VHH binders against GDSL esterase/lipase 6 (GLIP6). Designs and how they scored, part 1

No score or structure here was measured in a lab: all are predicted.

Target 1, 339 residues: GDSL esterase/lipase 6 (GLIP6), of Arabidopsis thaliana (Mouse-ear cress) (q9c996)
Amino acid sequence: KSSSTVPAIFTFGDSIFDAGNNHYNKNCTAQADFPPYGSSFFHRPTGRFTNGRTVADFISEFVGLPLQKPFLELQIQILNGTSNFSNGINFASAGSGLLLDTNKFMGVTPIQTQLQQFQTLVEQNLIEKSIIQESLFLLETGSNDIFNYFLPFRAPTLSPDAYVNAMLDQVNKTIDQIYKLGARRIAFFSLGPVGCVPARAMLPNAPTNKCFGKMNVMAKMYNKRLEDIVNIIPTKYPGAIAVFGAVYGITHRFQTYPARYGFSDVSNACCGNGTLGGLMQCGREGYKICNNPNEFLFWDFYHPTEHTYRLMSKALWNGNKNHIRPFNLMALATNKITF
Structure headers, positions and changes below count from the first letter of each chain, unless a header shows other numbers; antibody chains aren't numbered by Kabat.
F, E and O are the ipSAE of ESMFold2-Fast, ESMFold2 and OpenDDE, as the mean of both directions, binder to target and target to binder. V2 is 0.75 times the mean of E and O plus 0.25 times the DockQ between their complexes.
[cut] marks letters that were taken out.
The coordinates of atoms that the task and the answers printed are left out; those that the model quotes come from them. Centres of patches stay.

## First folded at step 6 (VHH; from a09 with F104W Y105F W108Y)

Design k05
Fold by ESMFold2, look of step 8:
Structure k05 (fold): chain B 339 residues (1-339), chain A 125 residues (1-125)
Amino acid sequence: as target 1 above (339 residues)
Amino acid sequence: QVQLQESGGGLVQPGGSLRLSCAASGFTFSSYAMSWVRQAPGKGLEVVSDINSGGGSTTYADSVKGRFTISRDNAKNTLYLQMNSLKPEDTAVYYCAKYLGSDWFTPYLTKSDYRGPGTQVTVSS
């Protein structure tokens, strides 16, 4: 195509995107900065919660931009006088969520703080405002919020409906905040089937021979209402356009047709230990690792393999309306859009 | 083999104080979040307090906030619970419990293998 490509990508959310922010956060105990994380592509740990590249990495490659650096690495470079924001910034923190308290215990960077980090850079004129308006904004989070709803030994105080509405209130605030800061090209991805992650084996009320249906019902409730919010963005925010990435359906196809996508295992973690490989984090003392991560949907007790992320990213980049709508990321990032 | 041994329980009058300790061995203590968990007679397990692997973040059940303090000494592989202003409702066996996923998710309480044998706390006049 003859259309120009976006100049930068600004990325917010959790582990589907995190390029190493937690590693640079000394308050954070949610880490993947040790072997064998990163072994399949980088040949060293980078702080990514997978064996190779994330969705943010693949989208950067498709756009033709360098792989994103985590904001906290760049923040250190600003203090040392060596900083480059021209291609965009990755604010995502693995373990974070929409609700402020989600995994606060581990010292993750919640989306509210990620947004404040972006706002500070804009207010300090460290990002050219004209670049922001032309740039792609990637957002995905909420899986950690929903998984944590089902943690045992503490009764949830909100119904599932009220909890999902609290999550969606933060989605609305997030969109409003980035729009006011100049965002015009917005991609918001749905949750995958979080009830299928190997770590569900730690939940006494979750089945291990199938996905945790109650959790997936709640994820689908969130996803439907998220799509409604994304669909009204062009009307509510003049000049903005948005796409909804249907990650739930994309991932469900991998589980339904595993051989078609090169999977021999869509349930167990390649790296971990215990039931489903879901009772121990990859790389902790006593972990086990599969022979070929490319045949596994899950890398560790919670996170997809690089191969799964590659497949997700391709579907979001140039897929049809079943994958992403009203049009795909390639169209959003490479075509001229009249706002 | 994970080994956890609680101590410091006993009989105390309402308003009194106790300090529980838990000696840990058989795993890298500093890599795991820990919990104090209690069980009153005929009741299920309740998580009283959690502390992350570094000791920098804690949580408390509403019924004990402001009265109990969890802490850890990673150099001594020891977990503590300081219990002040004790009430009859605090009467229970208190267990020290280990997380499986480092600091992720939840203490592993499905089986007794990942908690100690417990120490009895009895608050009565």
Scores: ipSAE 0.549, ipTM 0.803, lowest interface PAE 1.9, mean pLDDT 90
Fold by OpenDDE, look of step 8:
Structure k05 (fold): chain B 339 residues (1-339), chain A 125 residues (1-125)
Amino acid sequence: as target 1 above (339 residues)
Amino acid sequence: QVQLQESGGGLVQPGGSLRLSCAASGFTFSSYAMSWVRQAPGKGLEVVSDINSGGGSTTYADSVKGRFTISRDNAKNTLYLQMNSLKPEDTAVYYCAKYLGSDWFTPYLTKSDYRGPGTQVTVSS
């Protein structure tokens, strides 16, 4: 664990980073606030869509900060004087995407709203500007957008390229907005192989014996362009530095060499039911759970296990350019940048 | 075992109204989002409307916005679809569908196990 001078971490995105915001949203149906979620580390559900810690959590630990609380929880706790924003805030919402309409009916908090929440705090001077400028900004979203593109009966009319462009437009807006609000240390994480999630079993025409190639092609398309956007951040936004977390490649390695990473199953969900474990959400009526989550890449129908997240986090924290570019999170956090 | 049973369909004139009901059993109804889907003659399944588990969030197909209202009574394990200003284009078999596994990841199951047998709605002069 490296000591860092980063005072806080602000996290935006979807279920990969959600620390329990959805739990506090009464109208949101995308929930992981029931057993056995969180069972491996927290020993209770926290709203995290895994059996333990997320990448955001591990990064917090690597930096030496307490885990960030979800924004909606903090709002309550601040009102009662039991917490503050001192170590950062998690704004992520499971089910959310870059597109405003992505899973809107589920009551998720889209990234636009997440950003607005942050902006409001900044405008109200509830977060010191100096803290913001020195803090890490972690962003991961887009998987739900990609997955939804392949949903039957609700398929967008846009071409894959146009659809991805729309996603990237929001990425640009997001970067612009957080920069204006004082963000200077930015980490964008790519999508994983979305086509490999167990939930694909719910999709018509998606293979169950292999990843859904079409979906992964689209994810790769997004990732490539995302990287291009991230690479120009220092030029476009003076004073800002940014890294691209190559989550797709990292995950692909796990799939290619599972035994090297302790995996015995990289296809099925540890917790769920039906084909690939992808036809039932973990914890829902009728779910089954594996004996050892550490042997599984996927915890539930869509999300990695804590073990997977741990491995990913390590790769992103001190990994090489194959994992994260142009430098790693440790460098980003400590401003010890080696190109 | 998931059981869904639609009712309330029938023949109605253009401009008329119908209220569909779906009786649900065999699962915790209040924990799942629900959907109405329809299939017109010669066409594929179309999503008509969705409602989240708590009933606080709804979505509608563009074709039915302003005319149809989805609601639910979790105490009665019943899903509803109020259809007003019906058009001939609304003629279809209407199905009540349960979201499976995850509310937002389940498109609309083709499996009969998570969809009722359907109720016929015919709009004709």
Scores: ipSAE 0.019, ipTM 0.451, lowest interface PAE 5.9, mean pLDDT 90

## First folded at step 10 (VHH; from p05 with A33V S57D)

Design r03
Fold by OpenDDE, look of step 12:
Structure r03 (fold): chain B 339 residues (1-339), chain A 126 residues (1-126)
Amino acid sequence: as target 1 above (339 residues)
Amino acid sequence: QVQLVESGGGLVQAGGSLRLSCAASGRTFSSYVMAWFRRAPGKEREFVAAITSSGGDTFYTDSVKGRFTISRDHAKNTVSLQMNSLRPEDTAVYYCAAKEPGWSFLLSTSEAYDYWGQGTRVTVSA
């Protein structure tokens, strides 16, 4: 376990990082706080949309920090005077996106609100500025925005390019906001191949025998421009360093060479029902579950298994420029940046 | 706005059969996930069955598996629930529901559905 000088991790984004915030939101319908979620590691559901740990969790372990608690849990503790968030905070909310309207009807916490939550804590002097400056900031969001673009009803009127521009505008605002609040170590993760999620079976005209190519094209468009934004962070924001996690490429390799990574099924959800296991959420009435989640890329209709997350996290932690750039998370966390 | 009208409810003896039908208004029926819910006296509304837009996949609550069959007719804009081997515990008001295409994780949740019928009463006597 590499001893990192990082005192804390602050995480923003969607269900890929959500540590259970939605569980504490009674008005939110996007939930994973029931079995068999969390069965492989926690042995109970925590609100994580996987069978075990997320990438954020693994990064915490690699850094040597306890797992971050969801903000909404901590908020309750703050009110009770028993809050401890010295190791950081998870603000992520399953179902959320970069756009405010993304899954708004499900009561998710959009990234704008997540950021406001963080800002409030900073303004209230609940988090020391020195801690913030030395902490890791992990961001992953946008998949729900992309996925929703292809919903047949209430389809956005924007062109794909305009839609992606709107997403990236929020990315820029997000970076600006966290920098102003003291963020200096920033990791932004790209989207995976969203067109390959089992949930695509719900979409009219999406193929079930292969990935939805149009959706992946849009994801790639976003990723490319995201990388450009990330690369400019050190120039635009003095003192800040940033890395781009190339999650798409990592996941694509899993799909291309499944046996190398222990996968026997890279298409179907381990837990769910219907075509691709993507028509019903894991744990809901009528769900089915695979015998060995470690053999599956996808846990449920939308999210990777813990095994997938583990492999992904390792690649991001100590991987090369094909996985993460311009340097890896280990370098970001330890300030051992070799240019 | 889609209107749903249920029919086919009535009184039946235990072990008997009923076929419920739901007629949907509008031209976009083929794009909707259709479902049946039921509410027994003194109980909350519960999921019974759902069928995807294409009709390729069906889902059932455990208590009705093997007894109930949900189907749809795109030409007639109807969804049906064939109920066989009816039991007294199946007594309820049955509601037809329609959901616009979206996230499937809410398929068995009533809040996910956008349109509802007025319901048809099914009474199963012992």
Scores: ipSAE 0.028, ipTM 0.495, lowest interface PAE 4.3, mean pLDDT 91
Fold by ESMFold2, look of step 10:
Structure r03 (fold): chain B 339 residues (1-339), chain A 126 residues (1-126)
Amino acid sequence: as target 1 above (339 residues)
Amino acid sequence: QVQLVESGGGLVQAGGSLRLSCAASGRTFSSYVMAWFRRAPGKEREFVAAITSSGGDTFYTDSVKGRFTISRDHAKNTVSLQMNSLRPEDTAVYYCAAKEPGWSFLLSTSEAYDYWGQGTRVTVSA
């Protein structure tokens, strides 16, 4: 356990963070609230899109705070008079993205709505502004936007460059909005190599014996420009500090040196069916499941295993500048910011 | 027992129009994604269009975009495909399909659909 100065964590983004928001959203069709999701650690479905804990869960543990509750669960508890916000809130929704149209038809909670949910709590004085300024803000989003670019029924008219720029415009708006609401300690994580997910087997002309290079080029373009935005935060936003989590490079090392990290399989989903295990969601009729998820990089057709999330989270928490920069999450979470 | 029954197929001259209908029975499909697929002679089944329950969002394969319109009527438990400006390459057996809500990037993947109709034949004469 490390000593921590942050009183709470506020989390925004997609499936590396989603602690069950989609489960509580009756309009959402992107679900993991059924077996065998959650079979590790929790031993029941929790709505997390993996077999156990997410990155948000591991970071909460490293900070020394309870695992976060999803905002939509807390919203129900507020109506019943049983809510407690003392350790922060998780707004993340699996499938969401930076662009409003990304997976909109699945009823996911887009980043714009996640920000509105936070804003409403602040405006209603349900979170003290003094607590917000001392708290850690976690953000990761964009993989779903890039995957959607290559869907056969959703191919956008924008060039890759213009599409990435539209994504980054929303990144800037997101940072501006949370800063105005009091955020001062910001961690923004890059995308992983999204072209390597098993679900790429569903995409036209995507290779299955190697990662989809066109998709990863686009992810790298986004990641480079995201880092530039994060680096400017202390200058553009007085009193704010920020770190860039280099998830692409972290994940690429797992693929390059699988045995070093305990992986026997870095390409196939542990749980699913078809090519790469990527043609069927885990838990649907006819699915197959591997013997040991800890040996697999991917849990299901789109999402890492708990073991992968653990390794990623450790690298972000106490890693060197190849993993996270200009300093790691431990440093960000344990130091008081003087304004 | 759940059934999907297509109707409205037939012979039409190039440039003409047809409207396909799919009637669902045995359950309401208001929460389901509904789709049309087609199979041309000697080819694999291909995605044509889909419509979701969440606000009626619609999706089309590139070759039919701007010419075909998918719609649904929750009260009648039906989905329709209006096909305009038909071309000989649109000749196929058209299938109605339904899937429970899930990860939506699977909309164009035929293996992801739980229920299928028998198909209705559309022939567009050169």
Scores: ipSAE 0.069, ipTM 0.530, lowest interface PAE 4.7, mean pLDDT 88

## First folded at step 12 (VHH; from s01 with R27F)

Design s05
Fold by ESMFold2, look of step 12:
Structure s05 (fold): chain B 339 residues (1-339), chain A 126 residues (1-126)
Amino acid sequence: as target 1 above (339 residues)
Amino acid sequence: QVQLVESGGGLVQAGGSLRLSCAASGFTFSSYVMAWFRRAPGKEREFVAAITSSGGDTFYTDSVKGRFTISRDHAKNTVSLQMNSLRPEDTAVYYCAAKEPGWSFLLSTSYAYDYWGQGTRVTVSA
């Protein structure tokens, strides 16, 4: 409706964005295309790893654009002549990471492939280059890399510091690549406190009565260095502007002041089974589900509820510098610049 | 009707080798992740190794990495565990288990496995 905002959104990363790409990937074992996923808003599974909308969905609504379709669905529709890319594309794949090996055996689409998918569309002139320069780019990834560092069957050859630096090398490559393809308005979100997810109950040395501190230290190390990279984007890339979404701090407040945000439970999965609800995927034989997902921070063993995503998205959209900086996502999406 | 039957356990001297086998029936073997777990005296069941439904990827707990090898034979519906350089701390009852494919972190939790064998005893003497 409004002519004062970005024309499209291009989305890259993992499950906080994935709108159903894994469903269209028959070799992928990370799926949420079955009940009760999607039950709170869509009333059917969509392939989203939550009970309703993701962060990408809420940002699309705030901008005034339709909810994003996954790239793999759109690719099929474009070949059949039934759709186009005019309002953006979601390339995100749940379970993917910055490092190529992260969950590779699960058949996820790694960020390197997501970038290649975008590059192919640009090179084939299937997205107008002038639209790309005016569009919003959303990125979030790295939780899967860090969680998997602590799996007992993954003997890492790198120290935590070196592993995080390898992740950040890919972040730099990602920014360089999208800039060369025309990106000028970039939002890169930090990791949340990944050591708090219910699935940590599967890790033999992780506490279950509190968050896994070693994992969260590693996530914070990544987040601080990510912020440094995002802060230099306007200097390193002429004409580009960027914001850092401080998701760790946003989510930490939900855990510190749960009643303020409508939570009665910030530790257990609403949908799952076993310790923390974290030992079984939602929807598998024997699963249990809470009465009201809106009172839970976590939907399933790894992922926030729609309510949590709504709160995160509002804070990123119109929050202050504690939430997102140097300015919020609304300012980024409505600020006109000449390239 | 689903059965997992382990064999090949026994008594062995430290530094020796054993090969465990698991015969599977009553389900679509090629569609399942297969794994070995073990229970030592006085301890809870713990993850040892897993192999994907395709057989293309294998995973091991850190204490057995480089010493144990998991493999599967889709034609015979069997999963094997070759155990080399055995140590007294490897003494346990070893269980074969099966689950549907899923998330990576489900590989190492016994709660995620649908089918279990009766176990085969391995004793490693000093």
Scores: ipSAE 0.556, ipTM 0.801, lowest interface PAE 2.1, mean pLDDT 91
Fold by OpenDDE, look of step 12:
Structure s05 (fold): chain B 339 residues (1-339), chain A 126 residues (1-126)
Amino acid sequence: as target 1 above (339 residues)
Amino acid sequence: QVQLVESGGGLVQAGGSLRLSCAASGFTFSSYVMAWFRRAPGKEREFVAAITSSGGDTFYTDSVKGRFTISRDHAKNTVSLQMNSLRPEDTAVYYCAAKEPGWSFLLSTSYAYDYWGQGTRVTVSA
């Protein structure tokens, strides 16, 4: 554990970070609150879409903070007068995206609503401004937007470029909003190779013997522009510092050199069924599970294993410029910024 | 016992219309996504349309967009497929299917559906 001056972590985004918000949303159909989710670490499902801890969880551990609770859990506590925000809040919602329409029918919490939830807490003076200014802000979203672009029943009305632009517009709004609310330490994580998720087996035109290249091209397009936005944050927003987590490159290395990272399978889901294990959600009737999740890159049809998340988190925490830039999360969290 | 019973299939000329119906029983109809699939001769089963449990959202494969309409009646426990401007390539056995609500990309995957009807044959002549 590294000593950090960060008093709290605020997390926004999708299933990569979701700590169980969807579990507390009865209208949400994107759920991971049943076995065998959470089996490796929590020994019970928590609503995390993996077998254990997420990247957000590992970062909390690295900075020496307790894991953040999902906002919707805390909201219940607020009503009961037992709320504690001392270590931060997880606002992420599985299935959500940058675009409002992304999986809207599933009852997910889009990033706009996540931000509003945070804003409301700030306006109600439930979080001290000084804490917010010193806290770490983690953001990761957009994969569902990209994946949905290729769904057979969704006719895209926008070109890939226009679509990505719409995503980035929301990124800019998000940065503006959290900055105004006091955010000064910001980490944006890029998309991984979305075209490589097992769920691609559900797409009629996606290959199953290799990653869906068209989807990855779109992901890379987004990532490149996202990095550009992140790089100008210190100039555009005085007092704010920001890093870009190069998650795509990190994940790609896992796929390229699986043995180096303990992987024996970087294509199939550990938990699921059908082609690539991607045709059925983990934990649903008829699912199959691998013997050792640590050997798999993917846990279910869409999400990495805890082992993958652990490796990814380490790379982001103390990695070099190939993993995260212009400096790493440790530097961001400890104010030891070396350029 | 869970039952899905399709009806309304038959022979129709190109450009004609048919309305398929599926009567559901043996499960909580209002809690399930309902869908239509079809299987043409020599082809694999393919997704046609789906409607959410509430009926608030509908989804269609590209080839039927603007021509087919899926709807459901909660009072009658039925799901319907209005098929207009039928084409010879629409010839297939059409199946009604039900699944619990879940992830968006599962809607078009036959493997994700829990219950199936026996199918009704639709033949569109040139």
Scores: ipSAE 0.664, ipTM 0.844, lowest interface PAE 0.7, mean pLDDT 94

## First folded at step 15 (VHH; from s05 with S110P)

Design w01
Fold by OpenDDE, look of step 16:
Structure w01 (fold): chain B 339 residues (1-339), chain A 126 residues (1-126)
Amino acid sequence: as target 1 above (339 residues)
Amino acid sequence: QVQLVESGGGLVQAGGSLRLSCAASGFTFSSYVMAWFRRAPGKEREFVAAITSSGGDTFYTDSVKGRFTISRDHAKNTVSLQMNSLRPEDTAVYYCAAKEPGWSFLLSTPYAYDYWGQGTRVTVSA
């Protein structure tokens, strides 16, 4: 391992990062552990909600580390004495959010529990402090919170602003907790245009010929405030450095200039059925699949394709301030930080 | 053979109550989310209520919240809809439906449900 690279990556969040934790949770109904998930790279389903690698996976490759295993898999290995998590751990859970109540009935692992899992390992001295301090921490969550706000059977009791405030409160708690546990290299990723996911076809008031603007406004509101929080991390937490991944802008450019990125369809799911391909989950009975996933922005009713993730990851790794700020992931990972 | 059979529909005055029942057979009832949908004359089928496989969580469309209650009986393989304070706008054919557990936003999507009953007519007079 080059002295200039991080020894490990710890990942928290939702289905954008989930490496298969939900697969190992028998009580969780948010699953992608069946074909054709994972077909493009793994050639089998791993529980990742895409046809191949996620952003977390690509970042691992860019850094030169093996892919991180899901915590729940590693937990089994710990019990049998065969655990290896020297390259880091993925704690992310599909369907989870910043709020505890987000998809709770689905048995997802909320970020609070993910953090507790990490804390337990640290307290048990299963992870060396020196490794933690030099490792990358990747965080991406909140899309499920935003999407659920617009569900017809969930009457929000809070205003959009109050709701976003509650989300950000958890963000602050999360940063505080991981810092106390030794995190010093932190990357927080913004939400994409959640209002553009194919699943919006399930919402009675959402348009199908364009993105759901109201939802994107709420996502932008969250993203703006998230960036403010990330920007103050070095001041608030001595020794910590942090970057804000501008995922929304990156994705928006894919949508605006699809041909530049090899996309022929930026609206419909490659895998699914019904309007926008968003009325049925990929892999379920009756699903349809496109001929070439690389031409699609969305893999299923909610998640990007591997191709989308690859492009996004590259932009975050070595991109400019339009993609990630105040510096990129490569700088964060290699200690070559120029302000 | 999978079968969902609704019962309990009829004519009722505004402000009255009805209890719909759906008897399920031919599949593992305890593994499925159960739901009620309705279709009013000239309108599309719409979500009314759902209950998780365990019965631990229930979901309602806004217009019926506080008035309707969905429940299930695992021993009898039945799902019920208690409808109180009925309104003329509740007039519709009510359908029982079943789906495998999955993503939250699929609960209100008719396309996501695997099995359907034939429906029972509810008429609420002014």
Scores: ipSAE 0.694, ipTM 0.853, lowest interface PAE 0.7, mean pLDDT 94
Fold by ESMFold2, look of step 16:
Structure w01 (fold): chain B 339 residues (1-339), chain A 126 residues (1-126)
Amino acid sequence: as target 1 above (339 residues)
Amino acid sequence: QVQLVESGGGLVQAGGSLRLSCAASGFTFSSYVMAWFRRAPGKEREFVAAITSSGGDTFYTDSVKGRFTISRDHAKNTVSLQMNSLRPEDTAVYYCAAKEPGWSFLLSTPYAYDYWGQGTRVTVSA
């Protein structure tokens, strides 16, 4: 919390960030507020879609700030007169995406609504405007949009290229909106290799003995164009600086050299059932759980373990330009930036 | 005990129509996603259609979209499948299934469904 570090973090996106928003959303069917979620670090369910901390949690710890509270929990606290926004807010909702239709029937909080929630707080002067301009903004989403493209009961009329461009239109709108609300330090992370998640076992055209290549081609297409957008931010938005977190490459390295990172399994879910552990959500009747989540890349049918998130977060925090660019989060958050 | 009982199957000529019904008992019908799956001779069960617990959203496999309509009646605890413009490739045993609400990608996965009917045979003659 020194004058040389960001005072707060504002977080938007999906499950690599969600700190429990879905739990407080009565309409949401995407939940992780039951055992064994949260078993490793918290020793109780928190609504996080993993066994422990997410990327947002680790970044908060590296910055020296308390773990973020989900916005919907804070909304209840406002009604009770006990709200505190001083260290930032987590708006992320697991299952959400860039396109409004993505998982709409599951009742997730889409990025557009997350942005409205932030905007409302700013317009009501519930966040000090001077804090916003000094704060870190974390963004990541799009995996759910791409996974949904391949669902057998969805038949998008758009080509993969056009679909990715529609996703990127929302990325541009998101950056425009947060900039107008005061954002100046922006970290936007790429998608990981979404075609490798255990839940691909549910897709009739996806291989189970290797990652789903068609899905990963779309993720890479999105990631490349996202990087172009992020690179332009300092030019397009006066006073803003931004970094691109190359999560795809970071995660691919864990898969390529598993023993180096302590993994004995980079394909199966630690917690779940069926092919790849990918046919049943962790914690549902009949689930199975591995002995040591730290040896698994995936916690459940869709989400990494805490150990994987820790490795990702370290690479984003103090990694080189292969991991995050043009400089890392430590440089961004501690004002050690040389142009 | 939970029961799902399909009815309305039979023999029909190509281009014809048929309406399947599934009567549900032994569980809180309004809390469950309802679906139809089918098994053609020599093939695995495949997803046909699903309807959310609220009845507000419906989903169809590509080959039946525009021809089949799933609906549910909370008062009668039934789910129905109206099958129009039938084709010989629609020939199968049709199964009613139920599951709790959850992730979207679980809708089309037979493994995710808790309860199954015995099936009703639909035969579409060329």
Scores: ipSAE 0.587, ipTM 0.817, lowest interface PAE 1.9, mean pLDDT 91

